# VHH binders against WD repeat-containing protein 38 (WDR38), part 4

Target 1, 314 residues: WD repeat-containing protein 38 (WDR38), of Homo sapiens (Human) (q5jtn6)
Amino acid sequence: MNSGVPATLAVRRVKFFGQHGGEVNSSAFSPDGQMLLTGSEDGCVYGWETRSGQLLWRLGGHTGPVKFCRFSPDGHLFASASCDCTVRLWDVARAKCLRVLKGHQRSVETVSFSPDSRQLASGGWDKRVMLWDVQSGQMLRLLVGHRDSIQSSDFSPTVNCLATGSWDSTVHIWDLRMVTPAVSHQALEGHSANISCLCYSASGLLASGSWDKTIHIWKPTTSSLLIQLKGHVTWVKSIAFSPDELWLASAGYSRMVKVWDCNTGKCLETLKGVLDVAHTCAFTPDGKILVSGAADQTRRQISRTSKSPRDPQT
Key: E = the ipSAE of ESMFold2; O = the ipSAE of OpenDDE; V2 = 0.75 times the mean of E and O plus 0.25 times the DockQ between their complexes.

## First folded at step 1 (VHH)

Design d3 (framework vhh_brivekimig_d4)
Fold by ESMFold2-Fast, scan of step 1:
Structure d3 (fold): chain B 314 residues (1-314), chain A 122 residues (1-122)
Amino acid sequence: as target 1 above (314 residues)
Amino acid sequence: EVQLVESGGGVVQPGGSLRLSCAASGFTFSSYAMSWVRQAPGKGPEWVSSISGSGGSTLYADSVKGRFTISRDNSKNTLYLQMNSLRPEDTALYYCAKTYYYGSGSYYEDYSSQGTLVTVSS
């Protein structure tokens, strides 16, 4: 085991200065890493060039805050989830809305695409997981089982399963292989707070990041916890496996990004920057570069106090 | 217009109790996790507690576990913090927020974040 960041891994930090009308709720890199999406409290999705930090476009349409955004794996589409109870599907090249997916009764908090980009899962405060056909916009399945808001989701790359994470502190693995009215699922228990992010590895391991400040790596086939990653001082916001599955990167609500050894559970490196908050992290497809991104944020003031100091944790 | 109005602060003796309230308007209250944050004079903000939109799940800072209870009433758009076994170090301006970063020391402008003062003294 190497101490610190591996010799073949480079780290690039990017800071996006906003024209955001409010707080940034979500950020996501394109599969090729050339673009960043940000979803804003103002109801807009913003597209940024990763290399330059320049704003490419600003897209309205949602009538409430955008809570989450994510690119399709093929890079042709992205989806946005909103407090307006809808999911919107957008064409990346044309920067236009293709579909408005209606069905949720409350704010939608997460969206994820199947590996083939043909299906989308959404979930939120109504405690419902909905599966959608991307081409037609039709709802394919309704999945019920969580006891609180669904906050994270990811499709398995190896089997026809969906993982969802919730404020009920559980991960559900939904078996989509059977053509039955009731979908079989298994709950993974162990976290003590909101499951804010989920990521499958290429081989089908699952990582869950939580507001309990831990990351769990699971073997979904046995529903067993393999390893717990401890060391974050803030809530976990984003996680990503390296393509070779040797490393996991994680970003918290602080400006720190951590790199972990997936076999030992040791934190190999804590990467600090001048960014206000680390919103997202992603490995390049070749695994040689870890990209960490944060958008500029609206400054919050308390009417009876002086302006808050910057976070000393970076 | 998003508005959060905190109330219930006051002066209390060590070991005493207070219940704080936050009245929310201008947004779909039950669609947001809510937090209590405090700031002592001359110090940065400290996250205290969070609650899910449904009220079914809660999280607490280690310094307040077992003493404070966060709750919400979505029919009244109101967030609560029940504070028991109060200590002098709990003295701070308390405010509620729908977005906040634990340990960040950073703020976002919130139209109604005015706070309510809690003083624990003899």
Scores: ipSAE 0.067, ipTM 0.548, lowest interface PAE 7.2, mean pLDDT 79

Design d4 (framework vhh_7xy4_2; at its last look DockQ between E and O 0.01; V2 from the best seeds 0.00; counts 0 for: pae O 10.7 > 2, placed apart)
Fold by ESMFold2, look of step 2:
Structure d4 (fold): chain B 314 residues (1-314), chain A 120 residues (1-120)
Amino acid sequence: as target 1 above (314 residues)
Amino acid sequence: QLQLVESGGGLVQPGGSLRLSCAASGFTFSSYAMAWVRQPHGKGLEYIATISGSGGSTYYSDSVKGRFTISRDNAKNTLYLQMNSLKPEDTAMYYCARLYYGSGSYRDYKGQGTQVTVSS
């Protein structure tokens, strides 16, 4: 018989960030949590100081909506993906564009950095995954196999592999150790809708969130599904593993954040937030959860929340 | 100026068919997934069909699967819903909606809607 461990969450802090010139499509925390990055329909990327809410910069350059943005793991760079079919690589400290990565033939929908911050993966509506060298801006590899748009991506922290999620309802695992121009991949099947988010755990497990309202936890090395997390009533948009891999946090189009036991698949806690759509959630080392996303129905205002698990009495 | 305009609704007998259209403007249509959403009078919204930006992937709610077909023509910036074998339970206001990962509620980008009424 399973007996779940209760985890209780309470909203501790909510901070709202100002009006954008258009809908906010993506937000991301810097690795240290001190900066919030937002990408907008107006073609600009905005940088905010998370605690004060102060706008640090508004960076133009894209000639179409910004669809996705992400910090490098080392915090020195960020990347933006756009309907203008480009990825731009930016220096955080200088607040200026270093590279314009051209090659995609349709809107770019996802970017991710390798753990060492030396490579960048991109994907979108042209069904192509492209790997780029961050230093030179040169395309290193072209990965083909998805049957519809690539919507999510993440690099493995433990092996030289990339995971990509797609509207074709599959996750592909690309083995980047291969020297052949056609990189081998494995398809993880089981979802019945768009793969909207991916997250590797520190030990190399992979979680996938989907518009089928489920989260799957996989062991990518064996291509095996370990467990399904069911209970969301809306599409899943963001997931994160706890550092100890015991918990997974998830958020979607509802104002609800869920915490799951990764071993049993039981939803341990559901907490109501203030966000209409979550773009990202993350665990802090002390067990708190940070969530950011759109708070205004026009989607021109964005919010950060901080939620804390309640300690049980012993 | 984002605009979605639904059309093609009306009164139809049970078992009949209708085709709904949605004209889209003010954004790059092919870069966004789209959906049809319905709202019966006095009830909540139901997402009934979604389609990827390319049109290659479609998903349906169980209530309409096998009877309704979502499609799009990206050259004409138009979304369609073919509705067959209509039932009285399908009576609702039908809206088209623009969708995207990390982007807004279905309530922000639906048009005025088109009424579908299924009755003898």
Scores: ipSAE 0.246, ipTM 0.664, lowest interface PAE 5.1, mean pLDDT 80
Fold by ESMFold2-Fast, scan of step 1:
Structure d4 (fold): chain B 314 residues (1-314), chain A 120 residues (1-120)
Amino acid sequence: as target 1 above (314 residues)
Amino acid sequence: QLQLVESGGGLVQPGGSLRLSCAASGFTFSSYAMAWVRQPHGKGLEYIATISGSGGSTYYSDSVKGRFTISRDNAKNTLYLQMNSLKPEDTAMYYCARLYYGSGSYRDYKGQGTQVTVSS
């Protein structure tokens, strides 16, 4: 009968103008929520101030489209993945490239940082997952097992494991604790299309979002599917757990954001009204604000903003 | 410059077969998923099939699953659609489309199209 969203949860939609030289492939919020990254078809990474929507910097270097970008958990670095077959590591404060990671033979489609910000995983169309040491830029490990492109990745916050999602419609959980020639992994099957996004909860549950229009919540320790979230009318683009694990937010290509009850699997709220695809969603560290952002390649302002009556004017 | 050029359409009888081709240029072909979509006269676009950049994964609409096969040759930058057991309801303009992750759908980068007519 009401909104279905808790009275203490506010939704903040980020406003920014697109000044991109082409389509936006990826967007990511900084851990503090003050910056948004966008990766563009023009080969540049753009940094935006989330409060004002102002362009902070435009970074060239990649010789092909940027397919994905993500901040390190400590906020000091970000990584970009490109059709030029490289990953670039960038310093946030200086807006400068620190390292070019070479090894992939095809377009790189995903990057993710370990919780301590010391390692990076990358994956893409060569079907290879590569682990890198952030400080040295050295490739530490090659993970083999997917039958098609790796499109999504996330490190477990509780155990030394990596999850990867693929066009082969499976999630692989890679056990990084053992330094063996072949990394042990388990495949989670159940999706029927590309797994476009992955997110671990604070306790180590895993959510996978798919082009099959569903979200699966898994218990990786038992390889069991706990719940399916059904309701998106198009492909799922981005997902995020709330810090307390009570909620999951998801953004779809239908220009809507959904908020779900993780225990019951019920959709509590559907937020509509952005001008372009909702590219990303994230909860603030206190769990009180859900931030959703989308990029406008036509230079129109895009936003989704909803505020609890209890929120400060910040 | 991005270009997609479809060919291979024509008139066939019900139960017949056709092979469509799409020549792609102006982008790193193997880094993009590709699709075939169709538009019957006076109707909207209908999704037919998608293929991953590597060619290792394929997805089909229920209306064509088991009858059509999407494939690609990344060395030749060419996308194919093998159409078997054609039905009158398969009559449409067929378009090659590059899938774009930003919008999550086929873009305006669909080519000029190739007409398929299934009639006795």
Scores: ipSAE 0.411, ipTM 0.730, lowest interface PAE 3.0, mean pLDDT 82
Fold by OpenDDE, look of step 2:
Structure d4 (fold): chain B 314 residues (1-314), chain A 120 residues (1-120)
Amino acid sequence: as target 1 above (314 residues)
Amino acid sequence: QLQLVESGGGLVQPGGSLRLSCAASGFTFSSYAMAWVRQPHGKGLEYIATISGSGGSTYYSDSVKGRFTISRDNAKNTLYLQMNSLKPEDTAMYYCARLYYGSGSYRDYKGQGTQVTVSS
């Protein structure tokens, strides 16, 4: 099992996206990495072609700042969360709003799609998680338990569970299999500051990033902490597993992107990027790392890092 | 003034092919994503394909995926839709549309349309 030394990550391409009327709060890549979304203080969501950096479309509708956006796993839809207390569901191809989801009483800070793209979860400052039917736009469940703002959420790829991260420094795992109105949750405790980001691996591991500058990798099924990743000097803002689950990428409120070995917990690479704040990092199917964030108040940069396969020395 | 003029529609048998064209004028064509939409008689508008300004990215509805191909020639300010394996359910008025954000909302500008009829 040739533990090939991870090829040195190099920044290959930087694209600037600077057409918003306000600060960009969130960015998200499509599943295939071909499209980028940006949500802004101007209340708009923009779509971009990732490769060229060309603007595809502009979408208004929110009456407050867009705080978060995410594609559906199938890439046909995306959702946006706003300070206007609403979530909007959008068609990617048509670039049109399909649904306005109303129910939150305060700013919505996060949205996530179920693996089958049939459900949507949202959370925010009202300390509530809402589960929505994507097709009808109806609220399916109200999940209550967090003691502070919900800032991140992700569905498990293997079991019908939802993970939420909160400023109460806890992760909640919600078992959605239960038919009872009262959804039970398990709390994962260990962080000493606000949880800012979550992501599941393909196999069902859960990673959480925090303002305590650490990343935790959990086994949600046993509520066990597997590894703590230490090395960030600033708040962790974004995390993503590689498709093969061998690597974890993380970005913080710094110009640094880190790549970690998921098995050993060691930091393999640290990239000093051009971005002041990374909003999102993702892996492409071919193993490239995409990072989007703000370089200055007006400029967003997408950095592509590629692992050069070390040519096997014949 | 923004103008979109569709052409290439007609009567075709099931399994046949058509190529639609849209001539664009009055704006910087390459700066905008474009789409094809269709409206069957008595039904609402359906978005079927979208292409980025550069042409590097395309999106298709499930109803036409694998059969239709959207493309563009920015030098000619022309949008195309190659339609293969046409079915009776593809019968509709087809419109070229520019994707645009204006006045705080998304808006699409479309032409007068070209009629496509698939019938034995």
Scores: ipSAE 0.000, ipTM 0.278, lowest interface PAE 10.7, mean pLDDT 85
ESMFold2 (binder alone), look of step 2: mean pLDDT 84; pTM 0.852

Design d5 (framework vhh_7aqx_2)
Fold by ESMFold2-Fast, scan of step 1:
Structure d5 (fold): chain B 314 residues (1-314), chain A 121 residues (1-121)
Amino acid sequence: as target 1 above (314 residues)
Amino acid sequence: QVQLQESGGGLVQAGGSLRLSCTTSGFTFSDYAFSWFRQAPGEEREFVGAISWSGGSTDYADSVKGRFTISRDNAKNTFYLQMNSLKTEDTAVYYCAAKYYDSSGYLYDYWGQGTQVTVSS
């Protein structure tokens, strides 16, 4: 038996994952945590072994910057979104492009997979959300409603819904359960600027990060704002829930990564970058390590630890 | 026949420098990414450094950052490891490795036979 104490985030090591050919715009862990995927300004997607930090592969193909990358939940595929107006679907094991998804007329800023790995959502500067069948590469649905560029997206893990965040300062919850020619959706209002990042928790709570310097935690089922997290001095660029939902990590242009208590809304830790702006942050699937990406093309690896009341120090 | 051949190893004093070369044949050099690994007696093989197929990206193990530099010369079908400020802990057999970046993502396709580097004090 265990009697835990509150978990504490601790910096253990700064780990350098090498020099990309440009800025890192996106990072994502594979579902098993063994690989880290990064999307770069140079148009390439990079695969890294989490344990060693070794570069496994570099994949070209996009003719413009890669803006976003995500693994499929089943771990077999990943998707990349690019300024070249395409989404690419890649085979993880072979490190090969399987499909080029064409339809967007401007930069694609976000992609996300449904929990069953069968569908993909994409969105960007053309204000369109496109749903794709992963197996065939066919566009299934076009979702229209945002008044400006779509910058973020995430599928609910608990219900058949998609969340999208936009420069129009709203989050739209699209109900994909309806058997109807029209897609029903609801707008979550409260932010005053671009909604740059979105993340669902395992239980179905939604976090939105904004260029208004705040993070909102919502209950989408009731469209209620539960908690507003204030403390960033500039734009919020990236957010991630810990897998156990006790913590939220956020990164912004103030050279800070913040860790928040999701229950109280209290900022538990502020980690200041020495050199450059952090563009991404992500927890490992086991929740023990937080990784952040910086504009200097390096990564900082931070360990989450627990202090036992047994085994007193000295 | 694909072949990778290391050269430039040997005995050097602590604080000294060595440049390892890996000469390749049997494939289109510019389509491949390259890495250096090392293995000390009784230890597992460890990553040292990597260079992308375009040459636009490099990566290094924390233990060699600031001291070692990987580079490639497409005209000579050769890639290099410049080792500066050598320490006795750098003593190992050094292996070069190559992989086609658009193929299998997890395994190196080709390996050299290794070259011994011994750093004495």
Scores: ipSAE 0.000, ipTM 0.105, lowest interface PAE 21.7, mean pLDDT 78

Design d6 (framework vhh_7z1x_3)
Fold by ESMFold2-Fast, scan of step 1:
Structure d6 (fold): chain B 314 residues (1-314), chain A 122 residues (1-122)
Amino acid sequence: as target 1 above (314 residues)
Amino acid sequence: QVQLVETGGGLVQPGGSLRLSCTASGFTFSSYGMNWVRQAPGKGLEWLSGISYSGSSTSYADSVKGRFTISRDNAKNTLYLQMNSLQPDDTAVYFCAKDRYYGSGSYLFDYWGQGTQVTVSS
């Protein structure tokens, strides 16, 4: 690549995405990078071996599409968020559901683990953020403040805070340091549309991606907007910091993946030629590979009416 | 059981305006995001605009931004598309589409209308 992206950075579509029974809504690497999770429209979570592309397991249980999935930082568990209004906690080694977390009244759109793997946050269409104890499955706290659906979340790696992004065009930073009934929070304003994705960097910077076609990089400790990344032609769907924080990758509904310089805000690369909409992007833990995932059923789904999460014959 | 019915299409002159309506039944309309999608002759499907369940957030494709306005009336279970400054290349069948999920950011639709034809002359 001639634009400043490392020569060792490989960008590729993951081939095993083609085995899903519908759209891939989410993907996540295990902390050691040896496994990939994908959450599918068919209600299943799929586990894949990163090196071989081999399917390790396919897990049903959700009665609606899986919207988000993520490994616990300790690698022992993963969580899935679903349109069936539940979050499921799964054991990685046994490939079994340990808990069904019930409380949300509408589709759950996001789930994230605290850095110590002890807590889980979930959010969705009911505008509620729920904090859960991972070991017991009990709801610890309810966070109220967003004015519309919550679409994204991520825990800070450096301070005891949670970030959430919403259809109300704001990012909320929730202060979890105090054990009080009322949780203090601050709103980050600047986007003009739905905040579809959020990601913290290792040092505690926050990136937000939006349907306004921009990405904002924030310093949450001061509530300061540092850099606005402009260049996507449609909605931003997924973002990821490189592990060394030099780059940000973004994917959108325009069938493009962009790589940005986090210090200058310049777009270093635009990767065109994705056959389908790029819904997910992620760096491997060593930062050497950028993975882009796209659903192979998007055109079929958009051209047909369906009465179920499956793609049935009509 | 779920039905989406589009109306308001027709023949218009370049530079003219049309207002499309989509009447929904068989689901809780106020709980779902809604979308407008079109298919031009010999082309694939093109997403045009989306609106959140409450109507507080809207989004548009670059091809229609500034010319088209999406809106909804949850009391009437009706979705609208106001189309201004119509061009010959806006000629297409226009569909309303229900979000599959209670969130509308997925590009996934579970129910679709029959479509209404818009023809922009010359």
Scores: ipSAE 0.000, ipTM 0.199, lowest interface PAE 16.8, mean pLDDT 79

Design e1 (framework vhh_7z1x_3)
Fold by ESMFold2-Fast, scan of step 1:
Structure e1 (fold): chain B 314 residues (1-314), chain A 122 residues (1-122)
Amino acid sequence: as target 1 above (314 residues)
Amino acid sequence: QVQLVETGGGLVQPGGSLRLSCTASGFTFSSYAMNWVRQAPGKGLEWLSGISGSGGSTSYADSVKGRFTISRDNAKNTLYLQMNSLQPDDTAVYFCAKGSYEYRSGDYFDYWGQGTQVTVSS
């Protein structure tokens, strides 16, 4: 909204059915919100129609668990990151693997696309960020500076920068014009645990979600913390800015989604009723609907109590 | 401390030649593959060439095959790139990059030099 007046928020919850060969590690909505992508312990990526909950495809290829998946901003591709140390690039319409990106020496934990869908960033347990050319599959750059596993990433929509979040409890902002044996351009300190999710706003603000149960909103240009959002009772798993930047949605490993006022830091609403921990949240392009989705997991993975969040250290 | 220092860049006319050098220190030079990578103005990094630790195998990007030659002198801890038949499109910053393994020269680079500017213009 241009006026800055909050729109009426409608919430749509979607539960997906189907067979996953183990736990769901990652889920992501397509840019238009019509599809959900899930990455599984069985090494497969699953595509679901959000409206019907129908399985559209099941794609094998990875030789280890899929840890993360993301759609390209243009909606034509998606990427998957795996414990097999590779990233795979897939064609959405054809449901086919286009490229296998090799270079990481340990599990790959995060992937993100540049705003123009031409570049991909990956990071993981080898503490290294790799930038890839999507069309050619060639590695463009290596970025070193994190002290522990890289778990989250997002490209700035306004400047040529990448943000990465790590088990070292810092966010690094990388200037992608720099090509030396680099220390990160700047580090954002304040979290006390793993930074599991990152999201840039349309204007270039950055939100970081953490296993310390907080969300920080930063102004990267000044390296300043603007607002700290407190209220989650467990690890933060997913975050999304509304398109007008008035609201932020967050999902925790608990059975809830929260909606926050980005200017005041107040929790406006808490949405309950999610039974699975593998879920995501996204705003529709007009900002009027918040879509919250949880993927079904195999019955052998369902506990009588809330499952402990996945911890690479356990 | 690993250190890579490039020299030999400059201004050259189309059709000319330049030799770039990279002096390495802080690691056993002969045990690692070495690479040349460039970045043209407004473009991403382009891998150009790699050489194994022993110097026994070399590889080249199609854009430079037949024009550029990679070599190394392990006694001097120095990597070279001989560039012939230079074109305006070869204008870029050229980087020396260390591989993580002796034989996998194009897969992963763990250290980079500061770069040296090559400008090809009339």
Scores: ipSAE 0.000, ipTM 0.090, lowest interface PAE 22.6, mean pLDDT 78

Design e2 (framework vhh_8cml_1)
Fold by ESMFold2-Fast, scan of step 1:
Structure e2 (fold): chain B 314 residues (1-314), chain A 121 residues (1-121)
Amino acid sequence: as target 1 above (314 residues)
Amino acid sequence: EVQLVESGGGLVQPGGSLRLSCAASGRTFSSYAMGWFRQAPGQEREFVALISWSGGSTDYSDSAKGRFTISRDNAKNTVYLQMNSLKPEDTGVYFCAADSGYPRYLEYDYWGQGTQVTVSS
């Protein structure tokens, strides 16, 4: 039987087959759970029906790999971040690009929407956090303080703050209420490697997942580490709180998904049998289904192996 | 576009040291995160070490931590792996890899052909 997993929690694995023109770098659920986005090395964003697994559309426009994608909380828009140094804002219903946000000088690695869907934050290799007005596409504020690439971000649902995670092994909490030049108001230290993923809970707790194989749950208001989740044998790739905040799901590069008790820090279940790297894990909005996504990896033989100089197709 | 060529492998006795080099061709090297991986006989390819595009952040496998040091010289388009206190368990083919952005555990965009390291008495 399923000892350690709640009786009301179902687990569904979604496989993304060879429709992508390259590796999948990111995936995100719509707020209603009916759609899944995937961002690909081929520069496209793909939209999928979660219930059927059917491809709904494929959207080009980026001139480099898509590194991250996320829906707006109101479900009307999504954003994509790319190695082409831009963020694109897209209309979900029309499946078309509304705005190209230019300002970053290097690859954009993360993007997140404010809870009201009116602002967007982006960050990446140039170590800059940029806040954008979604309606106008104008850059509102530049936040400087990280010492290396910004790899993850999430807006607080309860206070006007942004969290960013970085290869510098810190989480910065930015207070967005201040009108003075924005500097990091606090850094959360404790991880020993890249902070690859961040997720706020509905009540304002923050989880950070790291290449140090741990997940930390923080209380950002006090800068306190509440609990460390230990048990992954490889880098943490993705994390998600359940809507009721009782559980946290995590996916790692070892092709497993873990479910944790957020109060005790105990690993309740390790879900094995993912065929490839899990690119995402997420709870449905009702909290009853945990979905883990794995994609076909691109077998790019030309890029991966040296070719004979006598091969005319090299 | 990046092409990677490893060098510096060889035969060494337990407790010895080797310095591996990975030379990259192309002008985009400084935009890539770089990693070292190894494959021992009869085993899967495993992560050893990585370095961010700026050189400001590094990470190591548990077996490499404290013994190996990864570094890079962006002016020379080269990444290095200094290996100290080598053990027979370190024997394998060592691969250099480059990723265009956020590095992946095993799914790097560009790979070298590998260099053999043998630790034997």
Scores: ipSAE 0.000, ipTM 0.388, lowest interface PAE 10.8, mean pLDDT 79

